# Ledger of designs, part 32: VH-VL binders against p14714r889to1111

Target 1, 223 residues: p14714r889to1111
Amino acid sequence: YLRHEVKDPEKAISFLQDLLHSSGLSEDQKRLLRTSVLCREQLAKVISDSDIEGIEEGYVELDCSEFGLQESLEAVVKQVMELSIERKVQISCDYPQEVSSMRLYGDNLRLQQILSETLLSSIRFTPALRGLCVSFKVIARIEAIGKRMKRVELEFRIIHPAPGLPEDLVREMFQPLRKGTSREGLGLHITQKLVKLMERGTLRYLRESEMSAFVILTEFPLI
Short names: E, the ipSAE of ESMFold2; O, the ipSAE of OpenDDE; V2, 0.75 times the mean of E and O plus 0.25 times the DockQ between their complexes.

## First folded at step 14 (VH-VL; framework fv_ontamalimab)

Design q1 (at its last fold request DockQ between E and O 0.75; V2 from the best seeds 0.77)
Fold by OpenDDE, fold request of step 16:
Structure q1 (fold): chain C 223 residues (1-223), chain A 118 residues (1-118), chain B 112 residues (1-112)
Amino acid sequence: as target 1 above (223 residues)
Amino acid sequence: QVQLVQSGAEVKKPGASVKVSCKASGYTFTSYGIHWVRQAPGQGLEWMGWISPYSGNTNYAQKVQGRVTMTADTSTSTAYMDLRSLRSDDTAVYYCARGDYYRGMDVWGQGTTVTVSS
Amino acid sequence: DIVMTQTPLSLSVTPGQPASISCKSSQSLLHSDGNTYLYWYLQKPGQPPQLLIYEVSNRFSGVPDRFSGSGSGTDFTLKISRVEAEDVGIYYCMQGTHWPYTFGQGTKVEIK
């Protein structure tokens, strides 16, 4: 039902984005437009997921293409800005220009989904204290495979103040789906499963006295 | 300081019900679970069940399934364990404990003695 | 249910000497998330249990370094390098990997 209901609006948004693209935009406007396109595409992909069980069982295939990490990260951050503002939680992005400028081959939309969900959850469960910040770090390690091929291992670290996620949500994230799984838990669980589908993908959640963190490791061909 | 303070000792007759409270303080109540563990006189520890104050989700041991109800009041940061149809073998010290996904039961209450006798 | 079996059930130790307690599970305690949720608790006389070790080998806050945990899969060990008088009590292993959580029988540690 939802797939059918959102199809027409999604197409309209797409059409408008195309028109804007052809309307003579400034560089800043082009950047915003690109971000909006990536968000729309991510939305469309999520809505197209007709079988959550497929993700749970690991039967979903990734749609890989070339993408820019900078644009991806920007799309992720923009998705959580509203909540960030509402909760008065600052987001501190920490990734070198050398990292963000990378061109990678992979499923960018799934990457955006993973990162946006974890970042959103981190903000959501940050205490409502003034001055608190969620840190979004990206660490890259380049590996040369032969003379012509390069791969990059990326570590996404999303650090948020203690106490972090409710214990039950952490449990739901890592345990099989069952009846009664919360909406938040489902999102985190799917995120965990999606990470596992990615090349050498791992997701850890750290819980310490002062901070908690999502740690996501993935590997991509470097273009 | 993280602490769990339980209600006082109870003396009940067989067939009666008992409700033990566990008031949490010093931490975000909804961020952690609550476990209930009992210990009969001279015996080991027995896990009874778990509740998430955040979601209200519960998991009970089969031995007490059908007779136990765990609840949590987020407004007062208090967890409750209601045990019905009491038997003599329910005589024990009942503990609540804070549950963490990684650290398990990391903080315990002082215990509540429940005596079931005719 | 996972059965946790401790050995020995009682141990008398001279102060300053080492102690070792074994805990075996009837099934692997390796969780799908890659962690092993094996815990050690100490219950001192007249007190509630207190956490010593979590996830096989991590000492809880305030726990002396003379306590150490090790093991994997189904076999786990708690070691006390030099037993002190304050270490007297009953030690329990517990698994938190599978519902329901289950405890070992307990090991009573006394001082000679």
Scores: ipSAE 0.912, ipTM 0.963, lowest interface PAE 0.4, mean pLDDT 95
Fold by ESMFold2, fold request of step 16:
Structure q1 (fold): chain C 223 residues (1-223), chain A 118 residues (1-118), chain B 112 residues (1-112)
Amino acid sequence: as target 1 above (223 residues)
Amino acid sequence: QVQLVQSGAEVKKPGASVKVSCKASGYTFTSYGIHWVRQAPGQGLEWMGWISPYSGNTNYAQKVQGRVTMTADTSTSTAYMDLRSLRSDDTAVYYCARGDYYRGMDVWGQGTTVTVSS
Amino acid sequence: DIVMTQTPLSLSVTPGQPASISCKSSQSLLHSDGNTYLYWYLQKPGQPPQLLIYEVSNRFSGVPDRFSGSGSGTDFTLKISRVEAEDVGIYYCMQGTHWPYTFGQGTKVEIK
């Protein structure tokens, strides 16, 4: 079964992308890059298939450990770079060093999965016009709980040009899965469910006259 | 400016069909849904259904299920509502409206009067 | 289908005085996404409906501050702090949490 044959394809995809994202890509290198995109999409499907029952019912346990936020954010940007180059859409990152240098306790893999999917969707639905940009912002609010415990509320904003996601995809993201759910809708639905598993996790998709945005709120113990 | 412009009034006999058009302008047609709502003379509003121009997915009110077909033509930014096997109680003003997941039906067409009479 | 019940069905208001319209649903309008999709529409004489309030309490763009919405679960209220001549028409609540979408019966507001 495909679940049993997956032996950490995220790591393999990341390594391949690091080798091929340099300037001066040949036609053979472009074909390898496209294969990497297909492998990422297959991985997302396999992970979704293996987790669907647990995620829908809320029984999936988060795998918590210590991690650096900077490394997580850099990994997310690398994971989406192929599509960014293909669509000629720039990614503008806006997070201070003091925020990105934080060390947190939580599920790093699920955080990366959430951020990568929303960033990929934002790039995919940005019109293929010159000068368009997706903005990736991180805002932190620290709360001290007694003398020895600190927690941080993180707000991730992934902002892209209007009109953004089609209304039916927003609907698929937030409604129960159905037989006719699209591949794009399935990925977004799983993402919103994963956000709900995070501490104080919320996801909202905003549509405004000139821009649309994913706004993701979650909380972590600060190490 | 966002606009929905509907086709003109129609007079039909019972058992006939009617097809109302709704032409959208001033926004990206595939990014929003299209709802159809009708209002019988002197009566309140009745939701008939919804279509996504992006996917072609539909949802119809049970009262008209089996008699209605909603379509969207992305090349002309036009939605259509085809109502068959007309009855006298289908006499109404038919509205199309642009649908947003959060804001609901935020822009409405001018309405199309359909009269079903022998 | 979710039944939406408005009270009163007709309301005569002295100009400048407040008005209040109640809307009750047959089931909770809390969506699985945590939001409540309760809307208020105004249909002025001879016009199509226009959106006033979405998600219970949010004013749509261009709607005057004198309109406010409140409520939760199954009980919702639209308030007009000072009724003006341009506010005359029929007010509808609508729910968009459950398919099919359903409207209340309407409340006719007129100046006496």
Scores: ipSAE 0.637, ipTM 0.841, lowest interface PAE 1.5, mean pLDDT 85
ESMFold2, look of step 14: ipSAE 0.634; ipTM 0.838
ESMFold2 (binder alone), look of step 14: mean pLDDT 94; pTM 0.953
OpenDDE, look of step 14: ipSAE 0.855; ipTM 0.920
ESMFold2, look of step 15: ipSAE 0.582; ipTM 0.814
ESMFold2 (binder alone), look of step 15: mean pLDDT 94; pTM 0.952
OpenDDE, look of step 15: ipSAE 0.819; ipTM 0.906
ESMFold2, fold request of step 16: ipSAE 0.628, 0.598; ipTM 0.840, 0.823
ESMFold2 (binder alone), fold request of step 16: mean pLDDT 94, 94, 94; pTM 0.953, 0.950, 0.948
OpenDDE, fold request of step 16: ipSAE 0.909, 0.911; ipTM 0.961, 0.963

Design q2 (at its last look DockQ between E and O 0.03; V2 from the best seeds 0.00; counts 0 for: pae O 11.6 > 2, placed apart)
Fold by OpenDDE, look of step 14:
Structure q2 (fold): chain C 223 residues (1-223), chain A 118 residues (1-118), chain B 112 residues (1-112)
Amino acid sequence: as target 1 above (223 residues)
Amino acid sequence: QVQLVQSGAEVKKPGASVKVSCKASGYTFTSYGIHWVRQAPGQGLEWMGWISPYSGNTNYAQKVQGRVTMTADTSTSTAYMDLRSLRSDDTAVYYCARSDYYYGMDVWGQGTTVTVSS
Amino acid sequence: DIVMTQTPLSLSVTPGQPASISCKSSQSLLHSDGNTYLYWYLQKPGQPPQLLIYEVSNRFSGVPDRFSGSGSGTDFTLKISRVEAEDVGIYYCMQGTHWPYTFGQGTKVEIK
């Protein structure tokens, strides 16, 4: 039912975005539009997920295409900005410069989903104290596989101040779903499952005395 | 067109403060960092500090630590550099520069001359 | 702070001849992310600096192919294969790997 109800509005948004694209935009406007398109597409994909059980069991197929990593990261950050502002939690982004030119082959929308969920959770459970920040770091390691093929290992590290995620939530993230799983737990659990679908995908949650961190590893063909 | 436009020249007395503005246009202001670099007459470039317009995070050079405050107004896409307790050796052209993901400076302002004299 | 040392500090070149500028850092500029954030800037007379090379060897958009950068670790070089009149100015290397960012002293390039 939900899928059908959101389909028409989503198509309308898409249509409007296309119109805007053809209306003569500044570079700034083009960038914003691109980000909005990526967010819309991510939304559409999430809504299309009709079977959470399918995700849980790993039956979801990735839709791979060429995408720019910079645009992807921008979409991720934009998704959490409102919460960041609301909670007065700053986001410190640390990307290598090469991110601006990285073209990857993979399921970008799932990547956005994973990163936005983990970043959102990190902000959500950061104390609302002025001056605290969540660090969003990207580490890229390029590997040359022969003369024609390059791959990049990406490490996404989302560092947030203690106490971090509640222990129960961390448990829900890594344990099988059960009746009574929280909404937040479900989201993180799905995220964890999605990461596993990605090539060499791993998700870890580190908890230390002063900080905690999501560590997401994955690999993509570099185009 | 991506550009940074800085405020006009300033003449200040020792001990005074100066606030230089840097208005960004042609790109998403919050997607790039802003560096401030100064150049004394006939001298080389000196890095002063950096700000993330998105997060508000800053990093200042030790030489100006305590005297400098960098801010960014996202509503106007304008970065500001406030330098206090001015000294004669603060006389320089001050540049703002955009950095891609807080590293490289690929777009520069035209510079603002600040003269400190008694 | 990382000290960036350029050599020479001044260079007079006949048009069409090559030029080479060395930049040495007091510490390795290899970042933990695996990249080396060494940049080259040119400041033409009366103008703000402009980016020439980023991350050691990548030409910035619009930069002629006569410019090339190389190096690793602590030793870096900017080369101009054929110096032109428009290449006159002061060249700066800059490290962006560690806080605070630091510039070399600059190398003044003039035409004979």
Scores: ipSAE 0.005, ipTM 0.502, lowest interface PAE 11.6, mean pLDDT 91
Fold by ESMFold2, look of step 14:
Structure q2 (fold): chain C 223 residues (1-223), chain A 118 residues (1-118), chain B 112 residues (1-112)
Amino acid sequence: as target 1 above (223 residues)
Amino acid sequence: QVQLVQSGAEVKKPGASVKVSCKASGYTFTSYGIHWVRQAPGQGLEWMGWISPYSGNTNYAQKVQGRVTMTADTSTSTAYMDLRSLRSDDTAVYYCARSDYYYGMDVWGQGTTVTVSS
Amino acid sequence: DIVMTQTPLSLSVTPGQPASISCKSSQSLLHSDGNTYLYWYLQKPGQPPQLLIYEVSNRFSGVPDRFSGSGSGTDFTLKISRVEAEDVGIYYCMQGTHWPYTFGQGTKVEIK
């Protein structure tokens, strides 16, 4: 039970903070955690070490609740804004109000994690030139199941200038983890596995002559 | 115009080493992998290995494992294949080729003839 | 290593007639990402190989419509609907699904 609590992202973060205050962690470990609680890299490494076996084998359970899509998409954009500003790469959002106003049942935090990682990767591998954009598009298709249960298929497209990701990172995204997998490759691989846990989840990385794109499909009950 | 230009022909004795270069131009060097493929006289194609100029990661064919080192110098956009302890059956034309995850080896160098003779 | 077996090893065709080359792998080439990384290359006399077909059936940029690829799993075919003089050379299939990458033995295509 307690080990499964550590693998939940929200509980893992809380658990690590409790360890900082109460445990016999080394002074070096405490210093890193105390001074850099917002240090995404440090927390992601610890969480990944505890969660990665479960995610790799597909045993991580989604934590579903009702959520509004608009707030989720806005949160994703805010999560990547620092890098967007630093690299002078604009994010162009293209989703209709009727799509963004939807209320869904699913794992909101994992969806945000998936979209943030792919968006960050797209920004990172867009040349730092004025006027370049990463496009974030959402397409929805409603599907009825029986009379009263509605589901929506969401297609997320994150489009950036060619050539996009280095070949090795595309390989790392889809291959089993190995010693020496890069930090960027690990994040993309975890994201690919998380998408597989989603209902009808698929992730593709399309490479075209002028643009490259992440295309993510998943399905949610529509509230 | 995407190009891979390789170093010139080499004649070596058994036990020596050879280092073949492959200079890339016309594209972002770190965005694509580099494969090395050889072809012995009158024979088919034999894959030797792959390197990522982005990360330096490599994968080598078992037949040459331990005798080959592939490197990439991003400052000069040049990949290298260093083959040691040469044997007569290493006589071949050695090609470098750019790779994409989906297209595979889409651009090839002109080839470098390596002759190993006593 | 995955063995790639081509048949026939040599073809002599009359200009304008079709040609067909078979390639069989010792193991399925279906990748865990859902794609099949089977390629066809042409090596014209005195030239390095050139890519014709990627992912079983997709023609690479600039490859004429007379070239088509098909197949799945372990069985693959390259067809040339009307062989032209410029199509002379050695054709290789290659798999890129499993390390190490491996080539077929080659099929020499000549004009009668």
Scores: ipSAE 0.598, ipTM 0.821, lowest interface PAE 1.5, mean pLDDT 84
ESMFold2 (binder alone), look of step 14: mean pLDDT 94; pTM 0.952

Design q3 (at its last look DockQ between E and O 0.03; V2 from the best seeds 0.00; counts 0 for: pae O 13.4 > 2, placed apart)
Fold by ESMFold2, look of step 14:
Structure q3 (fold): chain C 223 residues (1-223), chain A 118 residues (1-118), chain B 112 residues (1-112)
Amino acid sequence: as target 1 above (223 residues)
Amino acid sequence: QVQLVQSGAEVKKPGASVKVSCKASGYTFTSYGIHWVRQAPGQGLEWMGWISPYSGNTNYAQKVQGRVTMTADTSTSTAYMDLRSLRSDDTAVYYCARGDYYYGMDVWGQGTTVTVSS
Amino acid sequence: DIVMTQTPLSLSVTPGQPASISCKSSQSLLHSDGNTYLYWYLQKPGQPPQLLIYEVSNRFSGVPDRFSGSGSGTDFTLKISRVEAEDVGIYYCMQGYHWPYTFGQGTKVEIK
């Protein structure tokens, strides 16, 4: 029932935000519009909760298309830049042009979602000390299948200073959802489930003496 | 130098309560969980529960549900286990242990002997 | 609750000889994340338990290479290739698959 009431919450929110910025509104009218925007945002969250159920049970279908890896990686970095600046944490990207220039067949949006969430979590749990950074590395291994078909195994490493994530967030990421799961834990859990939907998808969180890392493996057809 | 230091031995009568402390040092207290495990004389190990110092979330073994409260004070890096309505079969050594999702319980306290007798 | 069953409950070994301890769980300890949450602990006389092996076969830091773990699903084994005097104590397997964590009954390893 709620699905039929809202068909594009992002477009609706953008429209309302544009209206809020229009000149000539009284302060009372602006307060009413802000309340309306907040209500729409809460409705969008209810729709997102319905997606969580589908992702948890594996019902969601990947939306595959051709995409450029460079554009995807750039979009991920842009999505996290505001938090990076706010927390004074530098992001260091390490991948060769041969890797970034690849064109792949897969679900670009879900890949960006996976990488953005893990990168945001890494920034969030990096102390705001001068000289600390989060490293974003991409490693590719190309596998030829027959004479014409190629596949690439991509390894994404998101590395940040120790100690990294609290243990209960790591637990929430991998264990079944429970009542009272934190917002951060829910985001990580969804990410772990999305990685499992990817071909040969594996997510690990490594904790070492000086650093901790998300290690994400997945495979794509190479175009 | 990761270390967990527990409070001293306790002698209690049935129906009383006991509160055992576990002082952590040498690591970021909120990054790891704290487990409590007990061992009755001559018996094996029994897991009692877990607390996250990060969130305050807990999980208790069914056998002690309703009688136990686990807390963590991040300002002192100290975890506590409060066991109420003590019975003779609660006589045991009580251990706290640092929890990591992959390593399990990797650092243990020295243990606190609790004796319940009339 | 997952029941953990160890055999034997007691083991007397001549110094330098191998020892083997079996641990069986009442259900698979293989998690959907690909990890198997089986641990081995040693409790020396008068001491708290100490971690030996995590995730079936990984030695914890400082554990001698004479200790090895193996197994899958519900059947697991701890092996000591050459038992030394410092290895005496009670060995416990533990599952960390889900709450409540549970231990085996323990295997007492003695020299002689």
Scores: ipSAE 0.547, ipTM 0.799, lowest interface PAE 2.3, mean pLDDT 84
Fold by OpenDDE, look of step 14:
Structure q3 (fold): chain C 223 residues (1-223), chain A 118 residues (1-118), chain B 112 residues (1-112)
Amino acid sequence: as target 1 above (223 residues)
Amino acid sequence: QVQLVQSGAEVKKPGASVKVSCKASGYTFTSYGIHWVRQAPGQGLEWMGWISPYSGNTNYAQKVQGRVTMTADTSTSTAYMDLRSLRSDDTAVYYCARGDYYYGMDVWGQGTTVTVSS
Amino acid sequence: DIVMTQTPLSLSVTPGQPASISCKSSQSLLHSDGNTYLYWYLQKPGQPPQLLIYEVSNRFSGVPDRFSGSGSGTDFTLKISRVEAEDVGIYYCMQGYHWPYTFGQGTKVEIK
């Protein structure tokens, strides 16, 4: 039912984005449009997920394509801006310069989903104190696998102030789903499962006295 | 066969603009970046800038910053370099070349001669 | 900007003899990712440049094995074991370490 109800509006948004694309936009506007397109596509993909069990069981297939890492990261950050503003929690992005030109092959929409969920959770459970910041860091390590073939190992580190995520949510993230799992827990659990589907994907949650962090590792072909 | 074909020679007056095209074929246009390199008569190679046709991301050399705009049309697999406020020292052969950040330029266009003279 | 300095600027070689071109960068081209982003190009008369060597020592497809690249950090060398007539042109080193990309002055190779 939900899929059917959102299909037409989604198509309309897509159509409007196409029109805007052809309307002679400035560079900044083009960037915004691109970001909106990525968000729309992510939305459509998530809505199309009719089988959460499939994700849980790990038999969901990734849909891989070429994508720009910077654009992906921009889409991620834009998804959490509203909450960031609402909670007065600043997001500090720390990307290497090469991210601006880095193009990868993989399931970008799933990557966006993973990063947006973890970033969102980090903001959500950051105390609403002025001056607090969630740090979104990206570390890239390029390795050659052939004469002209390269891969990049990406580490996404989302650092947020203590106390961090509630312990029960951390448990729900890594433990099998149960009846009564919280909405937040379900989201994090799915995120954890999605990371596992990615090549050499790992998700860790670190808790220290003053800070906590999501650490996501994955690899992509570099194109 | 991977190929970059550039537009024809241009003769411009000082202060005018020139737009050079570079049509790519034989490969997925969005899978590689496009560099622009120019060469003044009897001089060496000068890097002008880079564009990702997929993302539209660009990086320009400081020397041409503010005067150059690089674009890419994915529907036609064509990259464009627009250089404004032309001066006599902009007289050069302009090359497009396939390549991304950290990568070399493995395929080059045939070059476009741009002459700026009063 | 990274300055690339080639030596010599011109070289006249007897066919069959070896040639060597040096390229020095003003800073290390070794990136934290472990790669060294030095490239060699040849521009034959009346033609666009063509890639010879990528990342210091890797021959590009179709490049004869008489061409070899070596070096590390800031010092690089292109060698031609036996120069042929078809090798005439201007050779350029280029750093692809970071923006802006920069080329050496070029080395003109001629046949005696």
Scores: ipSAE 0.000, ipTM 0.493, lowest interface PAE 13.4, mean pLDDT 90
ESMFold2 (binder alone), look of step 14: mean pLDDT 94; pTM 0.958

